# Ledger of designs, part 77: VHH binders against q9y6x5

Target 1, 379 residues: q9y6x5
Amino acid sequence: LPPKLLLVSFDGFRADYLKNYEFPHLQNFIKEGVLVEHVKNVFITKTFPNHYSIVTGLYEESHGIVANSMYDAVTKKHFSDSNDKDPFWWNEAVPIWVTNQLQENRSSAAAMWPGTDVPIHDTISSYFMNYNSSVSFEERLNNITMWLNNSNPPVTFATLYWEEPDASGHKYGPEDKENMSRVLKKIDDLIGDLVQRLKMLGLWENLNVIITSDHGMTQCSQDRLINLDSCIDHSYYTLIDLSPVAAILPKINRTEVYNKLKNCSPHMNVYLKEDIPNRFYYQHNDRIQPIILVADEGWTIVLNESSQKLGDHGYDNSLPSMHPFLAAHGPAFHKGYKHSTINIVDIYPMMCHILGLKPHPNNGTFGHTKCLLVDQWCI

## First folded at step 24 (VHH)

Design ma17
Fold by ESMFold2, last read:
Structure ma17 (fold): chain B 379 residues (1-379), chain A 123 residues (1-123)
Amino acid sequence: as target 1 above (379 residues)
Amino acid sequence: QLQLVETGGGLVKPGGSLRLSCVVSGFTFSSYHMAWVRQAPGKELEWVSTIQGSGDYTYYERSVKGRFTISTDNAKNTLYLQMSSLKPEDTAVYYCARTQYKYSGEWTPFDVWGQGTQVTVSS
């Protein structure tokens, strides 16, 4: 049978939740497969960009989804979570489900992974669900397993996205042990349901399953606010995105806007686009605005308002609090192997290898994931 | 016509219980998140609890955690709030409202509201 892969994301699953909370079902999954303890994600550490990096192997500047809120000055187009379906935004890269379903006798299925309900390069996932966060995990799983088991041409690549623990992490903060314990137990139960459903349907033995996430979560506080209105008048700029990485489009001389912002807070770095640190790989795309503001971990940029968030992400991708994990099980993977770290862009070439696909040019390094795979010599 | 109708409010002694109901019409209830929001006399609106339309996930404000339970009956298109161990501080008008969670990590503004039901907790 052709190799099959299910890619699962639990949004906002911080890597150290695995050691700080109980996951009997996920730990059994890991014990019978592999674990990468920390995945170094891409800057900015936001949902749309990092999910697209997983499936393209590209840095944000290269795939063009550079934030959850974007503006393109040439076309005058705006991107937001309420306006994310224009292929214009997604067409700077080719995600793995497009490459997969263009192969002879293959199709792709998706339950709400960002971009899978968009016709990217005139190609939409063969089977998909339109995004709606109120659709249960059970319904998403039922659709995915039905498509994996009953489709012609066969579904060889499938994705499943779930909004937790991101939603709870924002609402409660990662330090709220009682609420996060309750939330994470529910996630572990969902993982148990996933595995049981795959076994019941006869899919478990021949399906490769990756369980991962896009980013972590850090604790925020009303004591750690950066009030942008106290430093600069709204009339001098257009705000494209706010926190923790603000995207600033100057309405007046850029240097004047920069000078008003540079001393606003010792807990915020202000960069002209050309001065953004090279290690971010976040400079060479027209969608990155002329000035960005990068708050320190746990700090929130506000417009003379309080913040409702007790946890957030989007910070510097070197921060361990921003890092997710990766676990995998299936015929392609070793059993009981733990690996310390990979880059999130490394997941794409690994997935292409498992599926027998030629990867598009990307920023991942296949060698970083060889130790996870049974058919590779570990280097 | 989009409509939310709350019932079940009343007077109760501290430590007592009430069950609020919110009947939903004019939209697909399970396609949204539903919330309870309250307003105490002279105070601003305060979020209480939210439930995913499917029922999978619930969210609670810190002061009501362990005392209040949000739930749904999808067959009746009805949202519930079971309130236990009530305190005088819980005295408020309770509203049900509609929202949604987005990829960005944001909740949409509450765009559909009920008229509210009064809960009074007094010794």
Scores: ipSAE 0.604, ipTM 0.825, lowest interface PAE 1.7, mean pLDDT 93
Fold by ESMFold2, fold request of step 25:
Structure ma17 (fold): chain B 379 residues (1-379), chain A 123 residues (1-123)
Amino acid sequence: as target 1 above (379 residues)
Amino acid sequence: QLQLVETGGGLVKPGGSLRLSCVVSGFTFSSYHMAWVRQAPGKELEWVSTIQGSGDYTYYERSVKGRFTISTDNAKNTLYLQMSSLKPEDTAVYYCARTQYKYSGEWTPFDVWGQGTQVTVSS
């Protein structure tokens, strides 16, 4: 009976939504399993980097997905949400689904997790869906459960990704109680559907399920804009990524670009690459540009005077608003246990343990998660 | 071959109702997010509402929330906008348009547009 694991992400699920909104289905899931109330994610607190950190156990500088928009000066390659399939970007690490399906008599399945439709180290998830945000949760769940029940070799690791509450968080902002309450209620209904489907198919008792997220969300405002056009001419730099962490490639003297930017706003920190705070673990990769700009929480860096976003993420990973949660249920996990915090990189070695996989070198600490697991002595 | 065709516009009194339709051909409707966008005379385009192709999530501009309802009929490849409690400031050409949500948290630019249908709210 090989152990099986389903890893689920609801994008942009801020940890304190659990305290501030009603989640009857998720709370029942937690009651019969475990909760980690805050997961400290990696800087920058963006979707591609943090989803890859979960499945590699690595900081962004080590796995090479350092932002949602990247440039590599040596190869002249660009990474974006419309150009994310080149294995070049992903090959600086080995995600858990690759390691899993290379084991004898095992396969991996994926419904939309970032990277699972890319042949990383010439290996693509055994069963996968090409990314399309319009595909319903029900269809993603149907494919995942079909693959878990009916595959040879058996699927032992599966992932499922959903775009909410991130999309609504960006559109309305986390402080829009009416819209966020409606959105979060729908997400709780989806969690209820997930649990019910697993029960009906006979999977619930023997499948380990992790429900987590990559980051939170903070409120933005038209009153909190940092206009780069007011500080520096476009001709002096190439913009690789904009907000809330801008990536700046100088076209002229780097010190002149830095000096023009350092006094642009009291609500923005400007770092030369060598001066990026060590606690970010965000320096030692060529994809990190020579200058980064880090906006204060709730501030938006713009090139014009307007922004369409009412909520955003990507800020300092010490901010509670950037932190997701983790809940889990299954034969590997205790029942009714709550834990205060782990690092997002700790999830990978825990998953490797559950699956009986040898983890690749990583930044996670297995000891941080052992109290969640029934086969570990917790002192 | 790819086409969006809006119908259902017209003249209506304040407080009245209209239902706009957008018939889609040349692509699989449920594989995208679909939106209504409007333009009053001499004004910029204004986003009105968006629906996920599966129908699971809807998004509304603040001024239309509670008055307008976006919906789909996947069997007919048709997008709808039910408008009620119409006001003179709702007078505009209404377009349906195609977009997509991305991992980055951004929406793609509206890449396919209909011809528009005129809605006029006046006494």
Scores: ipSAE 0.622, ipTM 0.840, lowest interface PAE 1.7, mean pLDDT 93
Fold by OpenDDE, look of step 24:
Structure ma17 (fold): chain B 379 residues (1-379), chain A 123 residues (1-123)
Amino acid sequence: as target 1 above (379 residues)
Amino acid sequence: QLQLVETGGGLVKPGGSLRLSCVVSGFTFSSYHMAWVRQAPGKELEWVSTIQGSGDYTYYERSVKGRFTISTDNAKNTLYLQMSSLKPEDTAVYYCARTQYKYSGEWTPFDVWGQGTQVTVSS
């Protein structure tokens, strides 16, 4: 039988939650599998970019999903939550579910993972759910496990996505111990449900399962705001994305716009596109706007509006608060092994290896995950 | 026809309790997040609470946490807000509305509103 892999994402699960809260089900999962304590995600540390990086092994500049909101100056197209279904945005890369789907006697399934309800390279998973935040985890889980268990051709790769603890993190802030404890307990219970469901179906021993997240969460405050309107007139630019990384499309001379913004706040770095730090791997794509504003951790870029979020993400990907974790279980993985850190793009070549897929060119390093795998040499 | 109808408002003394109801017609609870919002005189609209359509998750504004409970009865297509330990500052018109959570971490605008129900907390 071909290997099977289930990739699960709990959006906005900050890595240090594992240290600060109790996760009996997840810990049991880890005990029987592996843990990567910190995953360095891609810049910007947002949902669409990072989820696509996980499944492509590419940085944003390469896979083309550079933000949750994008604008293409040539086609005049916009990308957003309400407009994410155009393959134009996704076709700069080939996600693993497409690669898997195209294999003989294999199929892919997806429960609301970003991009999975879009035909990419004219290919869509055989089974998928359209995104609906109101659909319970249970229903998503039931569908995905049913497909893993009963499909023909067999589902060999599946994704499962859940919006928590991101939604709660935004609303309450990650430092709200009371509310976040409640939410994270629910998350752990969901992991318990996942494991139980897999055991009930007889999938647990043979299915490889990865539980991860796209980014963390940092505490925000009304006392840490950067008001762009105090620095530049709105008529001088188009805002493509706002906080904590603003994408600026100048309507006047770029240099003039830059000069108006460069000293706007001591808590914000302003970059011309060509001056974006190389470490972000966030330069070589036309969808990246001419000017990028990057707020310091915990600071929010606003216009003449107040932010209602107490937590946010999207900041420098070197910040620990932005880092998720990765746990995994299954025949491909060791038991009781913990690893310090990997890059989020490293997940893709690992998954390809597990599934016996030839990876597309990617930015991941397979060597970074070898120690997680039973069939690999680890020093 | 999409319709939300709030009821249950009234005059109550501080420390009292009220239970608001919102009957939904034209769509299904489980397909949306249902929310309560309120607007006090001369103040902006304030979010109060949200419940996931499936009922798995509830959210509360900090000032009402522990005092208010949002719930649903799917059989009756009704959203509830149980309010206890009411305070004068809770005085407002209360509205129910639907929303959804997006990948970006934003909530969709409320697109369906009721007429609201007046809650007055006064000695």
Scores: ipSAE 0.840, ipTM 0.929, lowest interface PAE 0.5, mean pLDDT 96

Design ma17
Fold by ESMFold2, fold request of step 25:
Structure ma17 (fold): chain B 379 residues (1-379), chain A 123 residues (1-123)
Amino acid sequence: as target 1 above (379 residues)
Amino acid sequence: QLQLVETGGGLVKPGGSLRLSCVVSGFTFSSYHMAWVRQAPGKELEWVSTIQGSGDYTYYERSVKGRFTISTDNAKNTLYLQMSSLKPEDTAVYYCARTQYKYSGEWTPFDVWGQGTQVTVSS
């Protein structure tokens, strides 16, 4: 029967947490499988964009989910956490669960991966949970494993999303060793529970499992605030997104707005859309606003208000603090192999290969992941 | 009809302990995050602690960490705050409130509040 894959994300799991904290269960998972020590994610290094990049293999400009808060000037639509279910936002790409379940004798299951409760191209995941952050990991896992074992046509691709360590990273900051140790130990216990559940159900030896994340986390401080109200009057622009990448829609001449902002802080870069660095691959979508402001690592853009976040992400994707890891286990993967780095967009063509799916056009490079796979020549 | 009802406030000596309760009705307790928020005399509201509806994760403001413990009893739809090593600066009206964590890393505004219970720490 067709190969099966479970894709798991622990939101905000910074790559270097692996070396700075104890993970007996995750380390055993890695020992029996593969590790990619650093995954270079996409700019901006935010949750919605990077989760969609994993499952589409596309840069944000290409899949259209360019931030956690967006505005479309043609339709006048707004996207936010409370308004994310309109297929309009998601339809510029085809995620892997859609491609998978449209194949003969296949279905897909999802426990809260961003977008899986949206009918993308009139297709919603065959089995899914509506998003609710208060639902336990145990319940998410129980549903996923039930669907993997008991569905006709069989579930061949499943996803599972968990909000930690992102929530704790924002609240405490990644440098709070006492709180982060406690949180990361709980996450390691959840990974242990996942593996144990798969073993008890007879799934472990023949299911491919990827454990990864969308981004890392950097330390913030009340000493590192950029007060936008000190530089420009609110009446000159509409604010679409604030920090650490602000999205600015001018209400007056764009050059005037740019000139008021360009010297606002030495810890913030101000870009006209056409001047956004090419390495960001963040220019060619109408949802990217005419001016963006990119704060330096650990700096927070505010509107004459304090911030209570002690950790944040969304910064330049070249920063190691923004990078997650990837670990994987299963019949498709080598055992005991460690790899230095891949791009997050490379995960999609690798998953398509494992599942025997034809990938849609994408920005990933299959060759970057060949060394992880038993059926490929590594060099 | 959504209701949050706090009880357990009172007068305690410095170093003493209290347990606050918040009984929830009109919604499924485990489908939300629940928080304690306090307001000292003449001060702004201050977040104290939050718990995930499942009970799996808890969050504490820096000044109360190690002294206060948030917990739930989902069968009784009740939120608790166990307060120990109380200090005069813990004197406040304590409210329970409802919130939710979102993909964006933001917490929703507190949309349902209790009436509050007074905690006074003094000799």
Scores: ipSAE 0.666, ipTM 0.858, lowest interface PAE 1.5, mean pLDDT 93
Fold by OpenDDE, last read:
Formats: structure tokens, sequence, C-alpha cells
Structure ma17 (fold): chain B 379 residues (1-379), chain A 123 residues (1-123)
């Protein structure tokens, strides 16, 4: 039988939560599998981009999902939560579920993973749930496990997405120990439910399961605000994305806009597109706007109104607060092995290997994950 | 016809309790996040609590955490807000509304509202 892989994402699960809170179910999962303590995600550290990086192995500049809100100047199209179904935005890359599904005797399933309800390269997941945050984890899990167990062609790759602890992180801030403890415990319980369900169905020993996240969360404060209106009139630019990485489309001369913004705050770096640091791999895409503003960790870019969020993400991907973790279990993985760090783009070639898929060109390094896999030599 | 009908408001003394109800019709509240919001005279609308329609997850504003409990009865298609240890500052018109969480971390604007129910906490 072909290998099977379930990829699970708990949005906004910061890596160091594992050190600061108790996760009995997740720890048991890890004990019987592997852990990567820190996953360096891609810049910007936002939901759509990073989830697509996981399943493509590409930096944002390469797969074309460069933010949660995008604008294409040529087509004048907009991308956002309310408008994310146009394949135009997704077709610059081939996600793994498409690759998998195009193979004989294989199909893919998805429970609300970003992009899975979009026909990408004229292929949509054989099974998928439309995104609705109000759908319970249980229902998502039920559908995924049903598809994994009863589909023909068999589902060999599945994704499951959950919005916590991101929603709570935004609301309470990651430093709220009381609320976050409660939320994280619930997440651990969900992991317990997942494991139990798989065991009950007889899938546990044969299914490869990856539990990861797209980004972490940093503490924000009303005392750390950058008000753009204090620096530039809104008539001089169009705001494509706001915080913590603002995407600026000038309505006047770009240089003039830049000059008005460059010294707006000591806690914000202003980059012309061509001057964006190479380490971000966030330059070579037309969907990246002419000017970007990058707030320092914990600072929020605002206009006339203050943000109510106490936590946020999207910051420099080198910041530990932005890093998620990766845990995995299954026949492809060692037991009781811990690894320090990988890049989020490394997950893709690993998954391709597990599934026996030829990977598309990607930015991942398979060598970074070899030590996690039983069939590979670990240097 | 989408309709939310709040009931249960009234006059209570400080330290007292009230249970608000919101009956939903025209849609399935389990397909949404349901919220309580309140507005006091001369003040802005304030979010109070949100619950995932399935009832699995709840969120609370800081000032009401530990005192208020949001819940649902699927069979009755009813949203509840159990309020305890009420304070004068809790005085407001309370509304139920629906919303959803987005990938981006934003919440959709409330698009369906009830008429509200008055809660007055006074000695």
Amino acid sequence: as target 1 above (379 residues)
Amino acid sequence: QLQLVETGGGLVKPGGSLRLSCVVSGFTFSSYHMAWVRQAPGKELEWVSTIQGSGDYTYYERSVKGRFTISTDNAKNTLYLQMSSLKPEDTAVYYCARTQYKYSGEWTPFDVWGQGTQVTVSS
C-alpha cells in the first residue's frame, strides 16, 4: 500500500510553548516519534504564505502568496480572505496535494488548509471542506479520517487545519499565561483526540502524521504603536497590507513616499523593494509592493485607530517568537528523536520523499530532515 | 429571514445575576461564531464574549472573564450569556450577533443583530 501522510497545522503555535506549558498528549506523540524544536518559517510570517510554503517548499517570492492581502498591479486583482479563490494567486506553484493527486491510485483530502478549496493548475483536492472557522475540530477530524480510511482511490495525503492557538494569541497575547494555558491545554486535548481516533481506526501505526504550525506569536501593546498617519498622508499611497509588514503602493513618486516614511519610527524599517534584505527571500515577485514597512518585534503599525490585538505575527522570520515547531509520528519517522532546527521549506521535500513523489523545484533541503527518517542516513 | 431575539435583561443589584438569551432564526448558529456585545449610554460598542457555534470554544473580554459564561443550546438554537457578580459598569444594552474568524486573524464584521436587551445594575 502506498504511504499515507496527514499534515496537521495548529495556526500560531509558537515553538517555545512546548517548553513553557505541559502537553501530555503531544509529548506522548513526540516520544513515539520525532520533534523539531524550532522551525524557521518564511518571511513574512503570515498564515497564507507560510502554509503555502509548507506544501510547496518555496519562499514566498517564488510561490506567489506573499501576504494575506495582496495586490497585482497588472491585473488589478486583490487577494484577501474574502477573495482567495482565484487560481491566479496560487498557480505560481504546485502544492503537494496536487502532485499527489495526479498520481495513479492516489487522492488528496483537506480540512480547510489554505488553498485546498481552489483549483490549482486545474486540479482541486478530491476531498475538501470549504473554509469555515465555526466547524468543529471533531467534524474536521471525522471527515479527514473517513476519507483516509474509505476513499477510492485511496487518500494518501491529507491536511487538517485548526485556527488555535492563533485566534487566542491575537486576542489575549502570548504572555497571558492564564488564558493561553487554557487554550493550549485544549489544543493538547485535540491532539489526544486525533491520536485516539487514529488508533481506533487502526491507522496509528501505518499513517505518517506531521503536526506543525505556520508561525508563532509575539506580545503586542498599546504602548508600542507606529502611526503612519503621523508620517504620511493617506492620499499619497494605497495600503495593501498593514501590520506588522505594511505593503505600500505609492500614488505619487515612490521616492517621495519613501522619504516620508523612512524616518517614521525608530521601530520600523522601511525598504524599497530592491533593497529588501536578501535573507528574507522576499523581493522577486511582482506582488510585492514597491515599498514595505517592517515593524520591530511587538510593534504594531496603525493608521488612525489603535489595534485591539494583544498578539500578532508577521515579523522577521529570524525571531524565535515567530517560529513554530514540528512533530511527527509514523513508519517513516524515528522514535524518540529530537532535532534542533529546520527551515519550514524543508518540510516539502521530506513529505515528497515519504509519499514517493518527485518534488517540484523547491527551496527546501532534504538533507536537513534526513535524521528524522528511518530510511535515511543521519550525518 | 435572519433574526436574533435577545431576552433576559432587567434591573439587578450589584453582585446579582442575570441570564441573557438569544434565539436565532433563519440560519444555523452552529455555522457561525456567536457573540455578545454591549453598549452603554455614551460609550462605544464593546465586545463581551464569543463562542464557536458548535460550543467548543469560547472567548471573553477581560473585564467579564470569570463572571460571564457564554453557551449555546443547539436543540433550542439559543445563545446564552450567564452573568454573575454583576457590576454597575456592566450596565448596557446587550446584543447578540454573528461573526466568523478568518485565516488572516481578523473577525468578520457583525452582520446580524438583535434588538438588544437592557441590563441595568444599580443599588
Scores: ipSAE 0.889, ipTM 0.958, lowest interface PAE 0.5, mean pLDDT 96
Fold by OpenDDE, last read:
Structure ma17 (fold): chain B 379 residues (1-379), chain A 123 residues (1-123)
Amino acid sequence: as target 1 above (379 residues)
Amino acid sequence: QLQLVETGGGLVKPGGSLRLSCVVSGFTFSSYHMAWVRQAPGKELEWVSTIQGSGDYTYYERSVKGRFTISTDNAKNTLYLQMSSLKPEDTAVYYCARTQYKYSGEWTPFDVWGQGTQVTVSS
């Protein structure tokens, strides 16, 4: 039988939560599987981009989902939560669920993973749920496990997405120990539910399961604001995305806009597109605007209105606060093995290997995950 | 017809308790995040609490945390706000509304509102 893989994302699960809180269910999951303590995600460290990087193995500049809000100057199209179903935005890459879906005697399933309700390259998963944040984890889990267990052709790759602890992180900030403890406890319980469900269905021993996240969360404060309006008049540019990485589309000469912004704040770096640091791999895409502003960790770029968020993400992907973790269990993985770090793009070639899929060209390094896999030599 | 009807408001002394109810019709609240918001005289609309329709997750504004409890009764299609240790600052018209969380971390604007129920906390 072809191998099966379930990819689970808990949005905004910062890696160090594992060190600072108790996760009995997750720890048990890890004990019987593997853990990568830190996953270096892609810049910018936002939800749409990083989730797509996980399933494509590509940097944002390559897969084309470069932010949660995007603008394409040629087509004049906009991308956002309310307008994310146009294949135009997704077709610059081929996500793994599409690759899997196109295989003979296989099918893909998805519960709320970004992009899975969109026909990408004219292909959509055989089973999917339209995004609705109000749908319970239980319902999502029930659908996913039903599809994994009873589908024909069999579902061999499935994704499951959950919005916590991201929502709570934004609301309370990661430094709110009381609220975050409560939220993280619930997440651990959900993991328990997942494991229990899989065991009940007889899937636990044969299903490969990856639990990961797209990014972490940093503490924000009303005392750490960068007011963009203090530096430049709004008539001189169009704002495509705001914080903590602002995407600026100049309405006047780009150099003039740049000059007005370059010294706006000591806690914000201003880059012309061609000057964006190479380490970000965030340059070679037309959807990246001519000027980007990158706030320092914990700083928020605002206009006239202050943000009510006490936590945020999207910052430099080298910051530990932005890093998620990865845990995995199943026949493909060792038991009781811990690994320090991988890149988020490394997940894709690993998943392809597990599923026996030929990977599309990607930025991941399969070698980084070899020690996690039972069929590989770890030297 | 989409309708939200708030009840349970009234006059209460500081330290007292009230339980607000919001009956939903025209849609299933389990398919949405339900919220309580309030508007005090001369002040802006303020978010108070949100609950995922399934009841799995709740969110509270800082000033009401520990004093207010949001909950649902699926059988009655009713949203509740149990308020305790009420303060004069809690005086406002309370509204229930629906919203949803987005991938981006934003919440959708409230698109369905009730007429509200007056809560007055006074000695």
Scores: ipSAE 0.875, ipTM 0.957, lowest interface PAE 0.5, mean pLDDT 96

